# Ledger of designs, part 12: miniprotein binders against Pentatricopeptide repeat-containing protein At3g56030, mitochondrial

Target 1, 310 residues: Pentatricopeptide repeat-containing protein At3g56030, mitochondrial, of Arabidopsis thaliana (Mouse-ear cress) (q9ly43)
Amino acid sequence: STVNPNPTASPGRRTCVEFDNLIFKAGSSGDFEAVRRLLNSRVVNACFNTTATFKFLTNTDSYSSSLEDLRRILPQTDAGYTRKHSYETLIARLCKLGRIDDALVLINDMAIGEFGLSTCVFHPILNTLTKKNRIEEAWRVVELMRSHAIPVDVTSYNYFLTSHCYDGDVAEASRVLRKMEEEEEGVMSPDTRTYDALVLGACKSGRVEAAMAILRRMEEEGLSVLYATHAHVIGEMVESGYYALSVEFVMAYAGKDKRLDEENLGSLASKLIKRKRFKEAKMVLKEMSVRGLRMGDALREFHEKNVLQS

## First folded at step 20 (miniprotein)

Design TH65 (from TH51 with L5F E109M)
Fold by ESMFold2, last read:
Structure TH65 (fold): chain B 310 residues (1-310), chain A 111 residues (1-111)
Amino acid sequence: as target 1 above (310 residues)
Amino acid sequence: SRRYFLLLIEWLILMATELIQEALQALDRGDYETARKLLDEAIELLQLALEYAKELGNEELITLIDQLLELVESARQAIERGDVRQARELLQEALRKLLSALEELRELMKR
């Protein structure tokens, strides 16, 4: 009922963590009027909702009590950004809890209340379903999006693409890319997540050279290369026994991004140690030391015992 | 402007190229069953690539991929009848055609 979220005259501005803690206390004690006021007040204080905002909602509480109270108070939050973001955050929390049917109930609440459905509220639902390999249900959610005239975006399709690529299902991944072409009329290019999925798909198919070619194409296109994309390639090289190639790969990419180098060389060293490839691991660790790259505790211990003592 | 189709075809062709290279290595060591299995997988990928090249409507890609399929199918048949020399020659020609297809895709992606 408050049109204008007005901050209390509190000295010193509250942090996002403080707001999350206050909401946790209020929700845990059943004070949902306080939850409503805090959801409004935090936005006025430039403290947006976080993954912790609805942490008081768990699978150990009464299912019907806590969610029903949230369903009652959310429409009463300040219109616009505050209300939309509160729904989005709660939907994401329900998806994290595995409560997809409840997330869909909130979608319906937003539709009936005309609170401004957008593609973003569907993303956590699609992400959760595709990660759990519930692909048919995920496509039914896409049909629900269409029934509300919500466009299916690149991010939404990328969840399907990544899932099929993880399974090494080239035919199904191809069908998703075809749908992306049809849906993305006028869209300029595949994004970084699209390329990441194709690198992953090549790796899961055992096609390391193809994966490297696609990764090089990501770089040629000037796309932001994900650390995870490099990890797909490194992991497949080690699993396939291409140890010398894996060392060459991380060295070829070294020197451009110190944090990427730390992740690539550190990850490779750890994998080599686990495979008892100590000669190759020592080479990587020596290079990490020469370049001034940070090591995790386990790698530092190995390095101190086996490289510095040599 | 058909960036998802072009990327898809490139992805399929890159994987088929790797499979054909591995099949040649299998031929070199006398592992003809592995070579045949790798070629069967490459054929599946090239058939998908052909399907999408047809949807793209690019006659040059369609021609190149169709020629690739003929070469790889012929190489598989040569392995079945024990003509390893012919199989090798056909696969080497297929790799040359794969390079041409990849260059055509790179040119299309620049647009």
Scores: ipSAE 0.779, ipTM 0.932, lowest interface PAE 0.7, mean pLDDT 87
Fold by OpenDDE base, look of step 21:
Structure TH65 (fold): chain B 310 residues (1-310), chain A 111 residues (1-111)
Amino acid sequence: as target 1 above (310 residues)
Amino acid sequence: SRRYFLLLIEWLILMATELIQEALQALDRGDYETARKLLDEAIELLQLALEYAKELGNEELITLIDQLLELVESARQAIERGDVRQARELLQEALRKLLSALEELRELMKR
């Protein structure tokens, strides 16, 4: 039984975490040449940038100077993927910081420099704006995309759709779907996020049965169902007092993915306990135990006290 | 294939169906005000569905949704007149037609 030797991670290869830490140190110390080198080296070592890569950039007094330095060195990174990926990562960081205007400046830098501006570069901006309910500004960004001959994809529209559905605004959600339909034929089709948004919209409108029907449609269409989609349904069922139905729901979808089951059943159990629905909570926890699902500490304690000692 | 319109119409009809079901339950409880409000919301959704059905150009779907609107509106009026029996009958008929509409949409989505 030849134990296939675990490919010895060559002892000298830096991990993504190590690169992030080095970039953090360099950026924090103002050594942006080191940042540039590390960004280049990272890609060569097959360690892609992460959400932590530019964590040294914060909304502090050094923000403006650091951003200026970054704008200076990014064009100097290796052409192609490294440079594009670095811009994308930084834009995402700026969005996280709420610096949308500065993110747009970087987009302009990419456009002028021809650094591979694409639809995905705009996603973090659209996501951030729509989540903050800055819808008109988000539409201006869409127009900006068009002005650069960048196609507006389903993902971009889904941010708007999700936002309106979150608000329970069926009319505006419908308008977004119309816009999606009006795009060039064959370019767009409803995807997992589209359906997720509609499930969310139905839930936010208090229409759980409709939400479940859309979820079933997703499955029939062969689309992957997101944890978030289940969470919408579970949340609304519990909120609406459909406790038995919520248990039935999570049980019906259990057994396909252990992690998903842990999240769904665990979340439901917690919500049921919070609402003092102990009978239903015990049923869920029993099922978790039978399936060998991991429980959080609070759920475990409850289970030991109320299920195992009963 | 106009998949977004089909999906949208389905979504609207599903929600309208649930509203009508809830309205029937409200009627059974003697909560006529709640029933009326639910039907008003259902009418709004069906009107929107009709709009998109027209854009889709599907005459069968247009006809079905129009009929649904008539039934729900008639039911609302029956409630206002205190004719709960008639309202119930109309809403039950509406639910049957909604199922038919959903079936039609399903068939259209297979194309």
Scores: ipSAE 0.837, ipTM 0.938, lowest interface PAE 0.5, mean pLDDT 93
Fold by ESMFold2, fold request of step 23:
Structure TH65 (fold): chain B 310 residues (1-310), chain A 111 residues (1-111)
Amino acid sequence: as target 1 above (310 residues)
Amino acid sequence: SRRYFLLLIEWLILMATELIQEALQALDRGDYETARKLLDEAIELLQLALEYAKELGNEELITLIDQLLELVESARQAIERGDVRQARELLQEALRKLLSALEELRELMKR
C-alpha cells in the first residue's frame, strides 16, 4: 500500500521515484549491498516499493546471476514489513517477466526463512498462469498454497473462473464455482469479480441477454460494477451485430458516472466505426458531444470530419 | 445457504432461456437445424443445472428443472418429426417454467 509522505519532512526528502532510480543504478552496476541499504532506507522515508523497484532485472540473464544476488541480500533486509514487501515486489516483477519458476523459488525462500508467506504473494503467480492458459500449473500452485496452510481466497479462484469464462468453457467454470462453494476456510461469497467473470462467460457463449441479466443481478446485490463488465456486454453486442441494442444499452447507463460514460460511448463508437456502422457511430458521437464527454484522438478526428462538418 | 450454487444455477438457466427464445425464432423462420442445435445446447445447460440443484438439495428446483428438461427434449423430438406447432407450444411452456425457476432462485438468494 502507498504511504502518504510526511508533510513536515525537511526539504530535499527522497521520493519513491528517486529511490527506484537509485536502486536501478545500484542493481545495474552489480552493487547489491547498496540495493539492500536502499530497500531498508526507503521504508524509513515512507516510500513503498513500486512496480519499477526491480526494473533492472530483465530477461537478458536467462541463467540469472542478478536474481541469485537478490536472493542473497533479501533475507538481510530489515525484518518485518521491509523484507516481506521486498519479496512481494520481486515475485510480482518475476511474474511480469514470465519467470514463474523463479517466482516459485522465492516462495520457497520465504517459507524456509519464515518471512511471512501469505495468500497475496501467490496472486500474481496465479494471475499470470491462468492468463497464459497454463491451468494445470495454476492448480499445482493452489496445492502448494495448501501445503503451506495458506488459504485459497475468492481472488485466487476468480482467476480460474475468469480464464474458463473467457474461453466459453461453461462446464469448467461450473466446476470452479463448485470448488468455491465447498471451500471451508473463511466465509466466501460471490464478489464483483465473480459476477464479472459470469457476465464475460455469457458473452463468450454468445448469450448477451443472459449477460445483461447477470449484470442487473450484480447491481441488485449492491456490488460495485467494473468498467470492464460493461465492456464485455458492449463488445458482444457489436460482435453479434446487435448495433441498435448496443446504442440503447450505453444510453440507458449514461448520466451517472462521467468516466464510465466516456469509456462506454467511446468504446462503442470506435467499434461501430470499425464495423462501418457510421449512422450509429454518428449518433453516439453526437451524444458524447452534447454531454461534454472527452474523445480520443481518432474519435475526435472522425467527429470533426463527419459530424461537425456535415 | 449455498450462494455459489444458486448463482451458478441462475447463470445456466438464464443462458438456457436465451437459447430457447432463439430456437423459437429459428422455428418461426423455418430454420429447423439451427433450432435443434440451440435446443441441444439448452439441454446440456439444463442437465448441468439439474446436477447442481441436486447437490444443493432443493427438491422444488430439482422438480422444476426435471420438468423443463422433459419439455425441451419433447420439443426437440417434435422438431425431428416435423411437428412445429407442438414444438412451439412445448417451448413456450418451458419458458413459463424457466421464469418460475428464476423467481425461486431469487427468493433463495434473499434468504
Scores: ipSAE 0.785, ipTM 0.933, lowest interface PAE 0.6, mean pLDDT 88
Fold by OpenDDE base, look of step 20:
Parts: structure tokens; C-alpha cells; sequence
Structure TH65 (fold): chain B 310 residues (1-310), chain A 111 residues (1-111)
């Protein structure tokens, strides 16, 4: 629970977590008027909605009634940001629940009500559909965006690209990149997620050297590299039995970001231990110790037993 | 700028390069079936790269990829004929040309 303590919360202001808890209680009890008030109040208090805001909405017997009540009260929230943000948050929750049709209903509500429908509202839907390999449906959502004169952005295309790359489908990934190229000139350019997808695709195809070359290209282009991108490479190296190479890889990129290092080295060490590659695991853990990196409990225990007692 | 096409072609060529390298290793181990399969996959990737190079309209890149395809196809045929020596030589030449293609792509991306 990384409570990002917003340090600037005046002692008398409710936290985002507190609002989420209050909304949970209100929603669970069926007090949707209270939910409405709390949604308004939290924005005034500079406490934005979170992924937990609508956690009271679950795939249970109360789902339909609760959704109906939410659809009733959301239009009654403060106009502008509060209302738009509330719809976006609820749509994201519906996507998490696998309720894509209901999310589309809310999009229609936003369109009819002119509540500020935008590209970002569709991102959770596209992400969910593409992750579930419901590609045709995801393209229908893209067409829906266009029908509302909403531009299709790089992020939207990257969901498709990532999905095809995950499947190792190079041909379909290529077709997505073509579509991205065909968009209006200057509007779109490859970003971190585009490159991440290509690294993933290379990894899923068993082409680790190609993956590393694309990663290097990212750095040369000045793009920030995601933890996920490193994780793709590390995962494939270990899966393919390139244990020495995986150690070399994480060591080569270590020293720039302590948190990233903790995640990369820790993850690698855990994977190596699972594969009974204890020699390599010990090397990684030793490096973590030397660098003063935090170890999880399991890794710490292993380190104490196998590295410090040896 | 045709940055997506350039990136795509680079990605395809990088993967094809690795496949050809693995094919050479398979040849050295006497695993001709694996080598052939790897080359078949490399040919598919290079064919895609050629398609997008044509869309990009870069004649130099088109020519280079065409030459690469010819070399790799010839190497595959050499394996089928049992001429391992010829296959190795052709693949080594292909790797040299692939490096040149990658360099060209890098220069194009700087523009």
C-alpha cells in the first residue's frame, strides 16, 4: 500500500484514502446521495478519484441496482472536471470488472450529456479488450471514437501493438505500425510504449538480441525506459536459459535508479532461485547488498543463509 | 517523417539478423533442419521489411533488402542440396549486408 502521502494536505483536509473509504461505505449502504456529495467534495479538497473509488461496485447481485443509481447521480455531480473525472473513474472500474458493455453505455451517457468525452475515456476499454484478445471489438471501439470526432492517439494504437507483440504476431504488429504511420503527419510518433511493445515482441519471438538492440535505440532516442521493458528482457533471458547474460544485463543498467535496480535485481534473483541457479543468484544478491538495495523478505532470508554464512 | 516505417523495418531486420546467426550456429552443429526453419522465418521477416521499404519509397533500402532475400534464399537452397559450405558463405555475406542496412536505417532516423 504505497500511500503516496500528499505532503501538502493541510491537517484538516481529508485524504484520498479517506474519501475512498467514505464512498465505499456510502455506496455499500446504498446511500448514493452521499456518494454524489463525496465525489463533489473530494475534488474541492484536491483529492482525485482513484482506482479504489468505486470498489464497492462488484459483480454481485447488487451490481445492476448500484450501476443504475450511479448512472442517476453522476449527471448530478458538479459540472466540468468533477463529472468528467467521475465518469472516467467509473468506466475504468467497469473495465476492471469485465463489464465492457456497461462502460460503453456510460460513454453514450457522456456523449448525450456532453460531459467532456475524450480519448482518455476509451483507454481502459481498449486496454481491457486487447488484453483479452478481443481485437475485433477493440477496433469497433476505435470506430466509435472516430464517430464522435475523437482522435485516436498513440496510446490507443499501442494497446493493439502490445497485444499482437505479446502473441508474437509480427505481421499484425506491423499492420498496426502502418496504421500509426498513416495518421496525420506530426500528430503521432513512436513513444516509450511503442518501443516497449517491440521489445516485448522480440522477446516473445525468442529474439533477445533484437530486444536489447531496440532497448538501446530507446536510450539513444532519449526515451524513458519502463520497468516493464526490462522485465520483458530479463524474463525471456531466464526462460531461455541465458542466466549469465541476464546477470550481465541487469548489472549493465544498474546505478541510475535505486528503485529500478531493486526491482530488476530482486526480480532476477528470485527467478534464478526458482530455476535453482544459485551461483548466479548469489552474485545478484551480493551486488544488491554492496549497493545497499532493499531486498524482499524471501531474498533476504536466502541471502543470509547462503551468502553470509558461506 | 516516416518514423514508424523506419522503426518497423529496423525491428524486422534486427530479428532477421538474429535468426540468421542462429541458423549459422545450427549449421555448425549439423542441425540442418533447424537451420532451414530459422531461415524460412528470416525470409518472412525480410519480405515484410521489403514491403514496408517499398511503401517508404527508399530505393537504396529496397535494393539492399532484395539482395538479402536472394542471399538467404540461396543459402536455404544450398542447405537443401547438402552444400553446407556454400550455405555458410552466403549467410555470412547476408550478415554483412544486414549490418550495412542497419547503419543506413540509423542514418535515415537521424534526419
Amino acid sequence: as target 1 above (310 residues)
Amino acid sequence: SRRYFLLLIEWLILMATELIQEALQALDRGDYETARKLLDEAIELLQLALEYAKELGNEELITLIDQLLELVESARQAIERGDVRQARELLQEALRKLLSALEELRELMKR
Scores: ipSAE 0.837, ipTM 0.938, lowest interface PAE 0.5, mean pLDDT 93

Design TH65 (from TH51 with L5F E109M)
Fold by OpenDDE base, fold request of step 23:
Structure TH65 (fold): chain B 310 residues (1-310), chain A 111 residues (1-111)
Amino acid sequence: as target 1 above (310 residues)
Amino acid sequence: SRRYFLLLIEWLILMATELIQEALQALDRGDYETARKLLDEAIELLQLALEYAKELGNEELITLIDQLLELVESARQAIERGDVRQARELLQEALRKLLSALEELRELMKR
């Protein structure tokens, strides 16, 4: 009886989600050796860490113990990308938890261990601090970067710029742009986020025409426009009572990206309905229908009742 | 090229332009207090733009912004004196100069 060797199905490549689940289980059970092994195996399998990788670390009674265990095992991960990437991911998680001081401790660990400290490691910290309007602390982090000979990039400055523009503080926004100009010539240039911030600043100041002009300039420069940038303009137009202009705006930029169109037109329609601007809302919803754009349930119901039955 | 300064000045001038346009509209409605407030804000933005134009070292832009400031200030004073016609004429001239300044900035950005 010749036993036909069943072809050993090569164990299917584990997905990023599967690794995150395994790390979650290991971390939650306190098996940090398993966490270490999984972090190593993940990179070997070309499955990068995600925002969910260290989700088992929470602001609970086990936080301090778990963090200490992580600090112990991270230096033991494979040298180079695996180790650096693990630190970056954990720092981002700590920032999400509001544990900025602990994130700075890990930065110090990276510095002492020479684990490839870079500008991108500081981005989550700067983003979190500036979003919380902890501007002075964020500048101290910038000084920390400089002390480690880490260059301050355009992304780092854009966090400050965005924060000040969100507050409508034109003077402080201008000061940030000055700082960017004072950097070495050719090292940095205004990017998508720089222009986004200026559009936001104009919107927050109630200057919609200026915001639109900056947006047009952004397009002329060949920069990609963010959904957030459109959202700033739409939001301010509706808030300022420029309903016809808001419709014109979303129509002018429609047709480039279906998902973007669904978001822009859908968001505008919802805002118009909330403002009881039903005529303009119907125009937007009609256009969504004509273009075959997906509507949320609430918008669909409104459309069926008020556009199709009229 | 001093790209950040150019962008900053453009941003400030665009916002000032809109404020002046709104001030003209307020004048047309007889809302002189609103017009004055809008012009005060425009002056602040133009003063800031002038500061950065000086740092940029562009004499043409400096001169243009300085002239704009004079026109807007004169318009504000005309409103205070009740000379609405003169205020309107001054603001219209300011808007023409603002357009010229924006064109110049665009040319500078292409270099």
Scores: ipSAE 0.840, ipTM 0.939, lowest interface PAE 0.5, mean pLDDT 93
Fold by OpenDDE base, fold request of step 23:
Structure TH65 (fold): chain B 310 residues (1-310), chain A 111 residues (1-111)
Amino acid sequence: as target 1 above (310 residues)
Amino acid sequence: SRRYFLLLIEWLILMATELIQEALQALDRGDYETARKLLDEAIELLQLALEYAKELGNEELITLIDQLLELVESARQAIERGDVRQARELLQEALRKLLSALEELRELMKR
């Protein structure tokens, strides 16, 4: 959980972590009036909710009671951003808990109360359903969005696209892209996640050269490349036995982001070791060392035993 | 601004290109069954690409993909008849045309 340190925290203001801890204590003790006050105070202090804000809500015996209390107090939060943001955060928490039906209940609460229902409120639900391969249910949620005059954005479609590409279902992926094309002209364009999905689809189909060509197209279009996109390519190259090519790939893209390099080279080294490709693994680890990249404990031990002692 | 159709067609053609390349390699190894399977998959992708090219309404692209489909189908039939030489020639021609199709798609995307 990257605590986005709010750099504008004036000396003496509570941090996001402090608010999360206070809300956790209040929610765990059943003091939902305190939760309401803290949610209001948090936004006033420019400390936004986090994925940990409603961590006191768990799949335990107190779940139903706690949810009922939350549904009671959320409408009582400050109107506008505070209330909307609180609903969005709670919906995301419910999705994480696998409580999709309850998340939909909260959406209905927002609709009835006119609390600023928007496309982004549905993203956690669509993401969760598509990741669980509950595609039909996800499309019903899209229809629900339309029924409330909420526009379906590129992010929403990308969840479906990614799911079908993950399954290697080129036909269904193509149907999603058609739907995106059929939307209002100029409203949607392929973004980083669209290309990521196509790279994933090519990889899952065993087409690494096609995946690489799409990745190059992303760069030519000036789109930011995700770590996940590199991971798809690396994974497929190793799985297909293209060990030399995988080393060449990570070396070619190294040097732009230290964290990305640590993840790519470290992941590749681990995969190569598992496949007993020690020569290639040593090359990757040497490069990590030369660049001053952080190694996990297992990789460090391997490096010390097999590279430094040889 | 038919960017999604262009991207989709490019994606399909790129994967078909790789399948045809792998089929040629399989032919060179004498693995005719693998070559046939790879070409069957390439045909499916090209058929799908043709469908979306028709929706796009680009006559040049439609014609090109249709010609590609004919070449790959002919190559598959040549393999089934045991005419490996003809199959190789047809697939090599298909690869040349696929490169041209990709270049055309790139130009369309810049517009």
Scores: ipSAE 0.840, ipTM 0.940, lowest interface PAE 0.5, mean pLDDT 93
Fold by ESMFold2, fold request of step 23:
Structure TH65 (fold): chain B 310 residues (1-310), chain A 111 residues (1-111)
Amino acid sequence: as target 1 above (310 residues)
Amino acid sequence: SRRYFLLLIEWLILMATELIQEALQALDRGDYETARKLLDEAIELLQLALEYAKELGNEELITLIDQLLELVESARQAIERGDVRQARELLQEALRKLLSALEELRELMKR
């Protein structure tokens, strides 16, 4: 009744990597009937599509017609999860290739075929457009979602918010937050990505103290902190020349999450070395060693030559 | 609750606070052009915060931010007149009100 996962080598069963390789070979050789059969059989064997599933689709001239063949066979895959997930995976692949118009064609195919459009199918399109600063196009996609009565979720709005905050555009970020507050079809609450974007926006505006205050609010709300959120603050402190503050910041958060400590102290040490702040870098590396934190190869070599050799 | 408006107003006020503190430091250096430019930016942030406080409908925040705008605008005008003493006093009062606004926001978020 349930499909068993297949995350590691399972004797007598194909792995997700093996299915992806078989699909790559079939698609590369033009055998799209085999692609259809493999898309069906992998799901039966608890081996779901990955980011590699449609890797044979590229932007080369030799594969320019492969999308049309995929458009022909995808409707013929097993109904339900298999077909929907195949479309989702292909849409994400097209976005990775920068082929947004083609991704929108697949959205229309799903709508006409009634294959189960949902908010998450639009996420890679919105993410790609906002990261490429094609904001007006991204809002037109939101209007397309609404024309299909598909709710716009916090994740969707956060792509816009992050893009505006990356640009340091406080006014536009504020307008996104207003839209999130005004969303009539669902009650939203700020999540980890919302706070991450605001920390980023304060940093890009040069307001590191405001960024730290928002990060503290994030913790007060009990939200899981992204490693990227700490990286925004560390990066701004170093860029602004606040080296002592940067060391204090990473030490203040140390001792709770060993992997976070490795990222924070390691990233800071690397940035300090690049800025030729060797005294501060040695302090951070010594602390990493005392705490038993792992170092990357470059940091380990620097530590061995400059801290241990004395 | 109106969580996005409260977070937005806090974000704007925090950045305005940092700008005003930096403007005071510029006044201490005698860099009046930098101080005025920082205050212009703070005024824009506070005007935006006022807009959202009005949409939130919170009279306490509206009153505090409106008073903040009057203080910062008056400080900017004092800098243009060369009245550095008055500008400093007005900005110090603005900082006290900013702290009050942040405490009000903190209390509202608890609810």
Scores: ipSAE 0.778, ipTM 0.929, lowest interface PAE 0.6, mean pLDDT 88
Fold by ESMFold2, fold request of step 23:
Order: sequence, then structure tokens, then C-alpha cells
Structure TH65 (fold): chain B 310 residues (1-310), chain A 111 residues (1-111)
Amino acid sequence: as target 1 above (310 residues)
Amino acid sequence: SRRYFLLLIEWLILMATELIQEALQALDRGDYETARKLLDEAIELLQLALEYAKELGNEELITLIDQLLELVESARQAIERGDVRQARELLQEALRKLLSALEELRELMKR
């Protein structure tokens, strides 16, 4: 692999969007040699692949042969970062299209070509399968990772853990945590996504106090708390009717991260209004106003009519 | 170094603690059906925590969870026979032991 792109393609000041548009036109017209050249030249211009790079590849009949053309030209892209990232981007695109078998064919292409397989090309496959509750297939992909001597990382296990916790399946989540403990290679420690999954699992079990205790543990470990993790707790508090507690929760975390505060207080206010808890909603909106937090249009209108004018 | 087992046991014990606290509230308002259901769920979580404490091999934690299970089972039986006072006392003792188990887990996590 190389640290710098091939300098033979330097089209000047093109943007990543412009490169994506050029690749779309070339791929749509069947000019895959142009696609190959553009994949090389964009890296020279520090314009890396995006989620739009292979947008011309779709599930329509008019593009059914495009994958085979891409399979022909990708080995011919510049070695190192350019080629590896092109495969990664295409695999992610195929996963978005639901074409998991095709993504696995590209994994095999990378293995045969010795283009540098790593855990990152497997993550979108595992994520897609676990989100669709195709757990047995996801475990078979883990076995494929092992067959290529790729160790299963925390991120990979967390897809399974999150899926089981979302279902409220404490026993299956426990079995994933056992597997994480038993992993032979690499010292793994619970990370932010691990704790997020356990907060989610506690919330799906209706155990909001346990969820908050896990959040406190995240802070004690110095881990960054995800916005989604707070959303799990806020959602469960409102669902369970703990309206006063929900206000206390968002206020306790307010003042550290303005974007988090906007999300937490805004989403809580919306949920309280939906539940006709107008007194509590006004308290939250008042606090948003005094802190200078941005509101969505519906919340701003409610605030102006019910808080500022009262 | 066993961090996932310790986190798992803590997760289970935290949820069991909340269930037992809610069961006490149900007892205080006379809702014995809800209290029994909450204790059944707590027992399931504590049984799972015991399985992983045995895998961990920590004798002190195993003993604490065994004692917790005995207390909660006895409290459930007390509810079934109408002895609400005994059930409350047993569950209050279970909560004190849950705090001890959580302290043990925190010490082990630091190692």
C-alpha cells in the first residue's frame, strides 16, 4: 500500500462531488476505463470516495452487468489506498442495495488478489445482516473472517450485542458478552458502543434506573456517551410515565455539550407535548430558551405561543 | 482480563436491583400480584448472574448471589402465604447484599 496517490492524474481543483458526478456519467454510459482513471485521479486530488461514488450501480436491469465491469477494472486501479478504498466503497454500496452475496464475492476477489483484507470491509456486511435479524448468516460471516485470519473485533461483536439488546433478549446478549470475554486474540475492553447496547437492553427491559447506572459507569470510565444512548433513556422514561425524572435527567446533563443539549431537551419537549404533558414541556422549552439552544419549527411555535406570551 | 464477565454480571444485578425496589413499592401499595411477577423476573436475572459468577470463579461473588437468590425466593414464598412483613424485611436485606455485590464487582473491574 502507498501513503500517497498516483500523481499521473491531477485534474486540478475538482471537488469530491464533481468526481462523483463524472464517475456517475462514465459508469452510466458503460465507460469503465474512464471510471478506473477517475478513481485513480480523485485520490491524487485529495478527493476520496464517498457514499455517492458508485451511485450508478443500482438494482435495475440496465445496470445488471455493471458489477462484472467493476470487478474487471478494480484490480487495475492504483495499488494501495486507492484500490483498497475502491473495494471498501463498492462493498458498502452493495450492502446498501441488499446484495450481500455480491459483497462476499468482492471479499473473495480481494483475497485472491491479495489486496489487503481487514475487518473494515466486513463491518457493513455484519451491520446489515444483524439489523435484518439474519443472525445465523452473520455468524457465518464471522467464520469467514476467521478463515482469512482476521480477528473478530469489538465493533463486530457490538453489532450482535446491539441487535439482541434491541430485542430485549438478555440471555442472547449475555452469550455475546461471554464470546467477547473468550476471544483468543487481542485484549478487548468494553467500548462506548458496548455500553450503549447495554443501556439499550436495560431500557428495552423497562429498567431505566439500571440504564442510568450504566451511563454513570460510562462516565467513570472516561467514555464518550453517544447521543443515541441518551435517547434510549429519555424514550423509556417518557414511555414509562416518569415525566419528572425525564426532566431531571436532561437537566443533569445540560451544560456540557450544546449539540447534545439541543437533542436531549428538544426531543424530550416533543415527546412531552405528544403526551399532553404541557407543564413539563414548558419547563424544558423555557430552559432551552435561556440557554440559547436551537429549536425545531414546531417547538419554536409552541414556545412562542405558550411560554413567551404567557 | 474478565472485564466483559464483570460488566455482564453488573448489568444483570443492576436490573435485578430495580426489579426488587419496584417489588417493595408494589408490596407497600398492596399489589401482591405485581410484586410476585417482579420477583420472578429478578430471580431469572440473578440465576443468570450466578452462572457467570461461577464462570468467573469468584467465590465471594458466588456466595453473595446465592444468598441473594435465597432471600428473594423466601420473599416470594412469604408473599404467597400472605406474610407481607417478612417479605418486605427479606427484600430489604436482599438490597443491602446487592450493594455488596456491586462493590465487589467494582473492585474486580479495577484490577
Scores: ipSAE 0.738, ipTM 0.918, lowest interface PAE 0.7, mean pLDDT 87

